# VHH binders against Type II restriction enzyme MwoI (mwoIR), part 8

Target 1, 363 residues: Type II restriction enzyme MwoI (mwoIR), of Methanothermobacter wolfeii (Methanobacterium wolfei) (o59646)
Amino acid sequence: MKNPKFTENQKEIEKEEFEFLQKLNFIIKESLELFNTNLKNSMKFINYITLPIIMASIESKSFNPFSEIIEKHIAFILNSKMNSLGYKFLPLGYSSDLTYENDNSIIHIDIKTANLENPSDFKDTVPLGINQSSYPGVLDCKIRGKNIKADCKKIKVYPNIPTTYNNKLTITNALLFIYPDYKEIIDEIREDYIAIRELISINLKDILTPIEGSLEEFLNYKPSNEKKRLEPILDNIVRGYFIHDKLRHEFSENVEKDLEEFEKKIIGIAKKLKEREIKPVAILSISIPNGELAPHYDDEIVSGKSWGSSFRYHYKKSGNSVFKGLDNKASRAVFLHINKEYLPVLKKYFDPITVYELTEKRL

## First folded at step 1 (VHH)

Design q8 (framework vhh_7aqx_2)
Fold by ESMFold2-Fast, scan of step 1:
Structure q8 (fold): chain B 363 residues (1-363), chain A 122 residues (1-122)
Amino acid sequence: as target 1 above (363 residues)
Amino acid sequence: QVQLQESGGGLVQAGGSLRLSCTTSGFTFDDYGFSWFRQAPGEEREFVGAISGSGGYTDYADSVKGRFTISRDNAKNTFYLQMNSLKTEDTAVYYCAKLRYFGSGSFPWDYWGQGTQVTVSS
């Protein structure tokens, strides 16, 4: 037996999802060339915005530091477009990349990137932040034999974003950009970023002008574990921007030479990246059911590593089965853009492919 | 070619206000922090204030804190120094500078402008 209030709430949520999908489609198609990672056009993010991210990735010994750079580039472009559509930025403490409010709803946008050569990152799931997942179940354990071993089932997990917040409906959208493999670019700059990692071992704390409280502005909305990892690196970088002229005399000759080499390496990386253009293979919009609506779509909508904090949303399983009664509704997962050159590769993972236009197309 | 050019200097009475501008070209403005320095006759060039690339971080010399404000306009490739409650000791040639984020040459500031004279009369 259907709950009438629940059914009415579902219709309103899906209306907002569909309206947002139309606006998102307009933004993506209008801005498609900007989402081509023409590294020359991305240069404005290199020396300040992307530098802390590169440094953090080097410190973590990441093999693909530029995934973060690409995501931040996309976020900055998308943010300018969301504001033009009447959405006001709203910080709510969830692990979404961007959160906005209009008169009718609150929208959470999670920007995701995936490498075409790593299909586990895009073919059936998207990763969720810890704040987007909840653990409402109790551990279901079985005991075996005389040497007691617990055989435990996974706890049932649902998206942690509530259906309403401050009396407004909430909408969640994962915007997934699939890019071609850029391993060759990483290989070209590998020696340079290794050298930077060595140079960041320089202790500048006693020489740099302190800037109290300002690092929080950059780290705003990052998960606590990532923020703690990034803070020491960002503190040194931001303080470096405000080295007082009087303190130059206290620098040793070796420190000045190492700082010169550091900037040369950063400029060298930026120059090498500037010569490359990375175009998206495809852009996929995925509407994620929130809170109380999640259990009504599918039994296997979220999975995680056994007892781990990392979770994935299974968008191919989630579907729109609960909304079959609505005419001409958009799919919960739909392509906004496909580079037709890659269509044969994409069809290995998606069949059929639904592309959103004025009328939905199946390829 | 990197260029910086100051404007807005002039004569003002003690207690008055002036706004200095620095227009820039030849580089990606949004990527860099900027600073103002000043030099009085017979003295060395001294730091006045700085602003980061994001605009979220500012720093000032103790002598000007609470009186001067640095700001930037990325759409105009220009940054500013708003000077309030001017004193006779603020009389100097004011220079704008582009921050070098480490690297070769003069550290941390390079690419100075030509300077603009500010004279504060009693």
Scores: ipSAE 0.000, ipTM 0.114, lowest interface PAE 20.8, mean pLDDT 62

Design q9 (framework vhh_7aqx_2)
Fold by ESMFold2-Fast, scan of step 1:
Structure q9 (fold): chain B 363 residues (1-363), chain A 123 residues (1-123)
Amino acid sequence: as target 1 above (363 residues)
Amino acid sequence: QVQLQESGGGLVQAGGSLRLSCTTSGFTFSSYWFSWFRQAPGEEREFVGAISSSGGSTDYADSVKGRFTISRDNAKNTFYLQMNSLKTEDTAVYYCATDLVPYSGYDRYFDYWGQGTQVTVSS
């Protein structure tokens, strides 16, 4: 209920955040078809899909290789479009987020994916790493130990990312892609995926292990000399050719047999997915306010429930697509795309007025 | 204390007219954008129209465009919805509220709703 008067500097900050929203809107709407994840037999897609599948297979933690594939695909397209708008990618940035700069701003884009069947991943809140924005978080912790039960007072956690650095404003955006249930597609490849994981664990681990890292590491991935030798194999997989003859004479009989089996399974996955397309149900731009704007918002809009867990940004009225002038109740979440086939389902989770107005081209 | 209060609702015959008023207090009226929304029985709340802080820009839902006019009087801290050529489909509780337009360079300090005023259009 505070809603103090804006300073001129705070108005300029929000204006810069809004101008970045317009750039994201342009990228998404002009490139929507490119964000549809087409699982085609093509050299580019097999290389981009194969690497995430290998990563997922090695880690043993992934329950679903498609989340990794979708995330890497989105990052690749976004990176291309951000570069086209004059933004420079900043390597070794803030872990798995995408960090860019131009003459005026340092931009942090946190790519989020959610399944339509799990509204807790997209309704009213979005996960936010404590070092992905300049906005201070509030920790509402409850400490539970064998001999200790304590509820701590809300603790303010200050970010390491400054509100302005080298005369450039810090802007953070969570870009949320909501997808339909793709269980059927996962079930189709599950057996081949498990077999690939087994092959890697036995004989192929050292020669097929990609860089185990963030989206940043994937975008800046440069294969070692050993992995460079595998690029012809990946190209042959795309074209349906078998392992290149020149490489066969350099491997032991057992490694050659495992590479042949690996190739067959990757080709099998590619064939099963060739006609498949994973389209987003909706795409939301969620603008996390710059820390200088904190006096205009509720204290807990960025909060975590326990130390060591991820924080969440709590946007008011999850269905309100409005990003408007500074107002203590304004929403900073804007729909950039809605698949109209899913509109009835989305209206159950989001504000009906906001969804209706977007269909009338109100942004 | 910030308040928005609607008035002017009532029963009217199809083809008739009504003027709704939203009187505000507790903030700088001239700096703020205003909107009208409505909610019919058993239906979702929907946008009706909006007016900019200067009054130089207005926006309307397609269903009311050409029939409804939004206006403001900064001296009275009041804004209005003039409803002409009313249809039975216009029957709803009407609310005054903030607009749903992205930031456009105007100062905005409040996002408040009135209590609503009933409009009933009979055939």
Scores: ipSAE 0.000, ipTM 0.093, lowest interface PAE 22.2, mean pLDDT 66

Design u1 (framework vhh_7ubx_2)
Fold by ESMFold2-Fast, scan of step 1:
Structure u1 (fold): chain B 363 residues (1-363), chain A 122 residues (1-122)
Amino acid sequence: as target 1 above (363 residues)
Amino acid sequence: QVQLVESGGGLVQPGGSLRLSCAASGFTFSSYWMTWVRQAPGKGPEWIATISSGGSTMRDDSTKGRFTISRDNAKNTLYLQMTSLKPEDTALYYCAKDQYYFGSGSYSLDYRGPGTQVTVSS
């Protein structure tokens, strides 16, 4: 603690943050069944709308197809619940995944997903945009391979989001959904994707080649050196040409059959994704302190290497994971849900594990 | 800088019609899919329709008989023709530079425009 006592105003700030944590906990627990069946019930996310992204992700090994789809599905579920609590959705689109407003506060919810097999994405930090919270960050002033002296100081950087705007308190929460390994599902889908690409390349190439080079761009795409994004190319191929019924009159019966097989394989992928139950291993809530509270928290709770780099929240730094000004010292980094089957693996990274119930428990 | 400016909203009687426009600048409009989304007071955002760069449309079943999405690439403008308006259509209407249901390739909510208010009442 940099200061021994909180002012009454700072205690009220922490009370508002804690009250939001309680509301978020209620929403998550009430909606848990919906999160557990998110892919099964999301046909609009696993068809013409999301399928090009899934295919692009399979082609580009660096992109996680389930992260984007799950985050979008979570956003819709949360939005319906936030409205029931008197929060109005505020569509900013530039910083946080979800922003809401009520009479007293502006709420920024940053939805994160992490794969259990990639612990660097969840075990001690979470990525943070510079416009998602009011807490000041710290930048390293040293650069690798440069002649920088040891007396180099870290530079304090202030975010553009104020601690209070028009008498409304700014509250930021990082909501992290940890999921089991997607590899098994990706492996099942990849085989069908290869068959689709082969069908396009061999059976449908001559029919689809007139589309301004899009098909040729797709077939020759190499992620390591390609500058064009793959998603727009796949959008043109999948949505424009996979709906064969509109173009039937221009094709022979043999080409029509190949287009039907193409569509059936795409639908097959969508069906496999729909039928999978992808359940979160755990849901972790990180209540990022309002910048007005900075005198009482570690200066390096938010840090990065340069202004344009990805800042990170260091939620495991000693003493920074609790509401310091509240009598009960409730946790700022707390699990809202744990699948107990995964407790042994979670305890490799979290010990103790604090679960937010009516009364906080340690597992 | 990407800019989207919605217009054409206003107060209209039940059964009336409105044509919303979205003027786009700062990007190659013809190369992107465009989407209309609305948010009614106290409710979450609702997807209405998407139009591809080539003009193919996808629309929500509940409104597709009354609403038509279209685009004019020469004018960098997206349109939403609304007919047979009902009190339930009262909402703030947004256009988005969007490849998919709600996001611009990222699945984050991407409301690049400030929206235009439509109120259906007597």
Scores: ipSAE 0.000, ipTM 0.111, lowest interface PAE 22.7, mean pLDDT 68

Design u10 (framework vhh_7ubx_2)
Fold by ESMFold2-Fast, scan of step 1:
Structure u10 (fold): chain B 363 residues (1-363), chain A 120 residues (1-120)
Amino acid sequence: as target 1 above (363 residues)
Amino acid sequence: QVQLVESGGGLVQPGGSLRLSCAASGFTFSSYHMTWVRQAPGKGPEWIATITGGGSTMRDDSTKGRFTISRDNAKNTLYLQMTSLKPEDTALYYCATGKYSYGFDHLNYRGPGTQVTVSS
């Protein structure tokens, strides 16, 4: 629902936006260790559950389990912290990731994750869909392309999220979590996984299907005369192979050689993951600017009447810690945490003055 | 006569995948933008993605990592690849010509929709 009524109170809206940005900053700073632990654990645990998720990601090039795991863990931690500040989870059916309410405001939070090696996702602009924004913008452009002529000058663009609900102001924020590239680790796991599959001709579902008893009994199962050769985290996978009679009989005629090569590959994967240290590169909080949104349209062929949800709000990073849209519109933005060991890498993607200034800025 | 027909919906478990298709006829498909929109029971319509005739895409960020829009101009067909489906994705999915900037009622032509149900 569109609602332009609140633009007349721009100063009040800006104050409320900034006050919430400060609260969100506090939450993220307090939760930073939990975010680091979740990222580290996502990469170190190969077990009964995580291995099939990683393998599914390798087989499906469109599915990134690490991004999804990170988003879910962040949402869980954020929800706990928002509740402690008196905000209630409120599902309003909009496309924001999380929606909360207190006595004064409705808060929409969109969680963004970006891989450090994909700078298009975070370098110059952070895209926000119209259906993820609560503030109207003004489109002032002329679109010319093959088979298209459109003049959209001075057309108001209205968000799908209402600016006011039950006389409470609606505030929209995005949290951008930049994490290091997991591609090398995924590629290393992928090669070892392929080698393992070739050696033992297994079906992963058969290995991971409970054979007998409860899950607790399965996880605590220890076959008679089993040698403990691997870290406990990998024992469940190994037990799965040996517990299933079918899989024992499906090993090649040279069972001893196959098992030796299998163990070498599993140990190799565990060693590679154990030697890694994964932690967030940076966490950025972005507030929607009041009154001067910069809708973006990136399309070479448009039908004119049907521009629809092609418009997005883009916020460009600037040297004074204030993000500006494509039309030089300002955004409220704060880098909540920049991991100093990644400063040399971040300088490739962010203005060096902005990076240094934000790491030491008082908020 | 412009006609759009969606297919590929059905019942799936959480975490599953589906590929929706939209067969188009009665117009020069390659010259039109195509959009996917969904509507859950009792809720308003929600934009998912738009693809231009040339293949450039605009996507809702909340589904960007899970849903991919594509087209085959030689076959006059639009696709939506959906992965990691959630109960919240349960909705009637519509194919339409054009973009969603002025809302569902401003799309030029729309199909009847295909139902996607993701069990709890």
Scores: ipSAE 0.000, ipTM 0.091, lowest interface PAE 23.9, mean pLDDT 56

Design u11 (framework vhh_7ubx_2)
Fold by ESMFold2-Fast, scan of step 1:
Structure u11 (fold): chain B 363 residues (1-363), chain A 120 residues (1-120)
Amino acid sequence: as target 1 above (363 residues)
Amino acid sequence: QVQLVESGGGLVQPGGSLRLSCAASGFTFSKYAMTWVRQAPGKGPEWIATISSGGETMRDDSTKGRFTISRDNAKNTLYLQMTSLKPEDTALYYCAADLSYTPWEYFQHRGPGTQVTVSS
């Protein structure tokens, strides 16, 4: 049967997914000015919660430090909004994943950034780990560029996340932020970013560990007035260093020089980001269906070319798909924001463009 | 520099009403979403309602019929109108602004709270 009937359980799953899309739309639309303006100030909001996240980003071996830093800043904004709606952050050990729970669901939000000049990063698919979604994927075993004539059959692979855990439904959403060309910014910060990564690995890791204290101690801690004359980034680094004073007694006198160099590099990056006002061209929301809904969606909306970690979600296939068990005809892949100036460029890759509103519009 | 000051709490009998206010300063109030949360002694914080910069609201289902969140951008003030109050509504009520980009339980942009006690 090509159009199987939805069970009551599957209808409830779609209702919960759609409810989350509505909450996400509310959050994004009300936060647009923060995304538009706070890119200039992305590094000002470092504290004992966000500093480990930034350090994890700096410790990565990526060629794109801008995307890593901005993705974390977007994550910080979303984290505040999600908590205000009663969702609890779950630190599951995923580097770029935001995971939350409430009484009914476990929410996985994957934040993606893309350069408008690199359409291969956004026009067809978004990358997705098997530990971020409950939807089964399909492997295509065809080998490109190799002189073999053996065809592999398509293999269905199952994620390691269940569709429901501890009576909570698994919901996955990808947020794609498309930005104007930022290559110059990447070039400006690359060397400083690499230098910071090296400093952390050998000199500062133990000093920059998060505070092991109560919420009251965390909220009431303030640095000395001497240190408050510095940028917020530097103030938070100095704050962490002060709290871990016992570790300082075990380091050579050269640790002060390493800390000063680290502070210099962080301030340099912050100033370069602060002087650059970059606004998103568009924000695309992709609601990846729960695995229980697989009979109602295309087999290959999640596919990859190798086992394990190289899955991609084909949102153009899902972009025309609606929440099929619901009568409101909402799209699973939908724009939450479009900068009208870039509409002609976007239409080269998305035609039609589906915009989320109470009554959906196609541009 | 960001300041949030709650007021309007007090002792009220079950079935009564209270209107809480939150005076905001140090940021452009009209551009940010505002939230009410409460915390009873010995319990974790509980989200009550959020209002967007544009005036759209989201509310917890358990209080949705009894509590109304609103804002006055000309006065930089957030409100929570509470009706049909119950003993279980007894808590410290905080307003919060989405400015710190951290989990709300660790944010610095919240007020000192106003105590609501529902008792005979």
Scores: ipSAE 0.000, ipTM 0.184, lowest interface PAE 17.5, mean pLDDT 66

Design u2 (framework vhh_7ubx_2)
Fold by ESMFold2-Fast, scan of step 1:
Structure u2 (fold): chain B 363 residues (1-363), chain A 119 residues (1-119)
Amino acid sequence: as target 1 above (363 residues)
Amino acid sequence: QVQLVESGGGLVQPGGSLRLSCAASGFTFSNYAMTWVRQAPGKGPEWIATINSGGTTMRDDSTKGRFTISRDNAKNTLYLQMTSLKPEDTALYYCARGWELLSYAYDYRGPGTQVTVSS
């Protein structure tokens, strides 16, 4: 049995974590319609498609640009709302790893997406990078894909993020958006996406790769040294488009046909996607405990199976990850939104579902 | 033949205001996103603002609140209203026709109009 008694300091930590959950609940509920992925309603979202497709094509690492598009859209909306709560963006991560601060706390928000058809991605765990929270993780003493010793002791891994920094409490939240299966949309764009990857890899790699001096010239261009970058995604999009446009201008005579095909394919994908509206099935907020709370929660609530594997947060361990030091018995994993059409499916994995809801008596 | 012609630039004192105009011809203006870009001597081009065919605007944060982009489709004209001008706003200002998808990229640009902020 874990220690059931909280110190007053530990209770104050949970109060701060719960207060942030209440703030997050407020902004998510007021902004629900803004989290609909509808290309007709946003030129910014169209740009989010172009840059991820270009980057994914250059890297050749993922066929599914949809998760990146959705995550960038979510990050953009959240950034605007966090500012309204008095939080200042700290540029320590990109779109999927958002860090903010106010006078009392440093907030880490890790945006997650999952498909309703893949319940293993949402029903009891979420991926969690070790340096996205202050909570210690546990690893098996084995290399990824190999057993080193059958009877190895599990080892504790401590994150570089402290529980408190400069008198500000570290708070970590995983924000999980569950979506309907969008496989048919991926299938519609698959041929065009593969063609883009092939054009970039074989025909356009030299054009899209910054020429000597061009990136330096571009990066030295600053509108103001005091410019606050509250929307780093837009800066990255501008940089990507500028590099492409500059290189196109210099090399268009040599590869005009390939550039025209590239543009046509990107426009084609955008046109196919602009008619689609993708709404979340549910939005689940997961409040990862601060590391000072470790004596009260399961040792393996943050764990990885081996070196080189991802850590996962097991939010149904230790009494469904309840705020144990608070009298309100609120769950650390709570639905901020549920689309009523999908409630029967969600009840299969969250039973009883009321445990995972913020009610008036728990607020 | 696509043609873009900027006007309205000139010398202005710090804190002053200017309205730039861009007259477009040779294409269906209302179907395209339109962009303002500026370039200071010895520097690369800096994106300022884009307005799409539907009237939705995107603006650079450093000039947001001081500069407003707008359009008049009946007159085939794009505007940039500039207020509280600063010496660092001194540049050649270009009107550009944007691609439907790539609001920051352009395929045609005008010759530019010079804005000089000094006393």
Scores: ipSAE 0.000, ipTM 0.130, lowest interface PAE 19.4, mean pLDDT 69

Design u3 (framework vhh_7ubx_2)
Fold by ESMFold2-Fast, scan of step 1:
Structure u3 (fold): chain B 363 residues (1-363), chain A 118 residues (1-118)
Amino acid sequence: as target 1 above (363 residues)
Amino acid sequence: QVQLVESGGGLVQPGGSLRLSCAASGFTFSDYYMTWVRQAPGKGPEWIATIYSGGSTMRDDSTKGRFTISRDNAKNTLYLQMTSLKPEDTALYYCTTEWFGELLRDVRGPGTQVTVSS
């Protein structure tokens, strides 16, 4: 073509994205039943190491208690399948859930979950850290309350991930699992969590002191503008309980009973979750553009979050049109799975839904 | 040096029983919680039970009715009593001072093979 809008390097990036997308589609379609069955079985496997995450999520209305455990389970399943397709797991210290390499590329997979009843989590954008994509972000500075930011100008944020590393292209994919509303399950375990907190606050605070202040942080935790996460605090409490179990033996009979009740309630929550079969409504793959693709997209593709070092990648434009690749035909967001029963609801947010079908690339 | 040595495995018929032992040396056994873990070929490690220094236990519900963990601090020995064995219990069984999911290779034993055939 004369006067092409894109370079050969940009074409190569999208070629690698499409090759990965085809392999990912194969994995998802072949392994769909494993995601359904193994959610229950993998929760059983990892329940005892994920208890603090579940408890922290219950504490916060903005957190879904299943998000972390489901995402970890999906990661374990994907890892077993990615190796069979020539991808090697690569620990690069990035914040993405999974990083792999093959002969041509380094692939970052960021696993996301969303509830069908909260469309703001899946209809237009996905949150990304600067460690998950080579695409430069733009943060808006806003003045809010007493925390006045130095300047109300757009700040360009440079990613920690290069566009190429050791002559391999860096590509990022967000894999979004949309689930039906399971609020009743959350409500069921929330009551046990409230009982645990009462036991800690009334009976156990002085006994758990050896966990080096984690109990103090937990009891005095207040959601703030910084949006501090509770998972590390609760993990330290659970770890402290097991690390200091020798001291538990020296406690009075009443304290021993309270510790046993605390342990039983935590295990009870984990057991309830592992007995649930959780099935996705749909699985959406979103190709996050490599930084070399930035000249092709306008500023609307990225917006900054006010509270953190993360930004939102917009895979839809104003007017509900999806961002497309360099050929201006292939969608950068495609469905790999749709549960037919939910198709009418999905069409409300993805219209026309055929735009989101995996199609042959024309480059 | 820290050493853990498992024993007591073998071939048994479905419905049979086995008692596994784990002999510990090189550390103060009574100061540590102890865990039994199993791993079947081609599968990840599966936590069975943990026993605290004082004798209190945590058990996986799938085996809780059939497996019992115990310890003898005077003998520096950990035990796993297994009853009503099933073919699905076939695995390499090993002991560790680690909590499940945090297995450090240097503080677990080489394991003892349990094979349940029919």
Scores: ipSAE 0.000, ipTM 0.141, lowest interface PAE 20.3, mean pLDDT 68

Design u4 (framework vhh_7ubx_2)
Fold by ESMFold2-Fast, scan of step 1:
Structure u4 (fold): chain B 363 residues (1-363), chain A 123 residues (1-123)
Amino acid sequence: as target 1 above (363 residues)
Amino acid sequence: QVQLVESGGGLVQPGGSLRLSCAASGFPFSSYDMTWVRQAPGKGPEWIATITSGGYTMRDDSTKGRFTISRDNAKNTLYLQMTSLKPEDTALYYCAAGPYDILTGYYKPFDYRGPGTQVTVSS
């Protein structure tokens, strides 16, 4: 822990982070109506990515199937807008949700979701992967519910991305989507999911068998298994369905009938999700400091409780929500959207609540 | 003088097992995170596993369940236990002091790296 004076280089880093945060906030805010329209429209059409994500989320006992769907829609918006600003998408070798670069920087944008009923997931922190930021994390060596026989000390976790690479500054931003609890929706979807699994087991197994290993793993999947992810298995099955759709002319009338019923049931799930409106409570845009700024922020600004726990960026701790080296003390965390219906709940955790407006920061 | 020396590689049949060792000297081994990296012929380096100074491990998903990283601080030695070996595991295996930097294909500045030990999995 230190209170050193910001160097000119560190002030320049914060200026570049601030400038990008303004660009990102403008892009998302301007495109918010289009984003919401695209999200609603995506639920009218089933595709191989939508079904596996939804079903995997149901099976994992973590009802938040919209994170990857949101990521796809944000990617669509950002790719066109970022290109117009001179940023190029980097498709390979990075573990952030979206990575871009220009002549001066490499941009990491992480898309996160949180349940409104679990305030610990949003009120002070945002989940953060060590591969999504240049900021070093600190891990408590204690394992939850277990005694440590050896002396416990803080373990420094090193990020896989440097503070600069090839003379380009690393900038990390998180977009946090807060959603209401969807227990009713998950219960409705579970019934349809069970019906689909039964149909596959009885009628479609012979058609889907050629997809190596995936059908067997799907049929043998145990919903209580919290370790094994269903998403890759379902993705392989659905991809196989579309591959074999090209050979449909070789199938019997009965097989075509079964494929038609499978498609109808999948569309049914999509319609139920659309009917319930997957609207966020709020959207937060958060700038995570570059690791070169670590001397000016708290030692445990990025931390986890044990090796098995998720890392968190503590954006409110000790005023970490501001650009400390800038004269204007601009916020690192701002709301891009709030649903006014949930304002009383949000005010329990955020006071004041300031929403980014286009007229304040036009680019 | 800092030295890292790998050993324990060799020719093994598919499904076989090998235990790699990395002998360290010239630095405070117990205070360093230690990493295993492999490089297959004609490919770039691939991160396999890291064990922190506190003893916690991180492993690449493609080898998880088959490879186990461990350390013996009293002997200044890092280990990689490999089971259920496959032909695609054929590579030069290197140890390094510090975390692997995926963006550069290098270890972080001031990290130390050994010369490597060859593992060949074939019939």
Scores: ipSAE 0.000, ipTM 0.103, lowest interface PAE 22.8, mean pLDDT 68

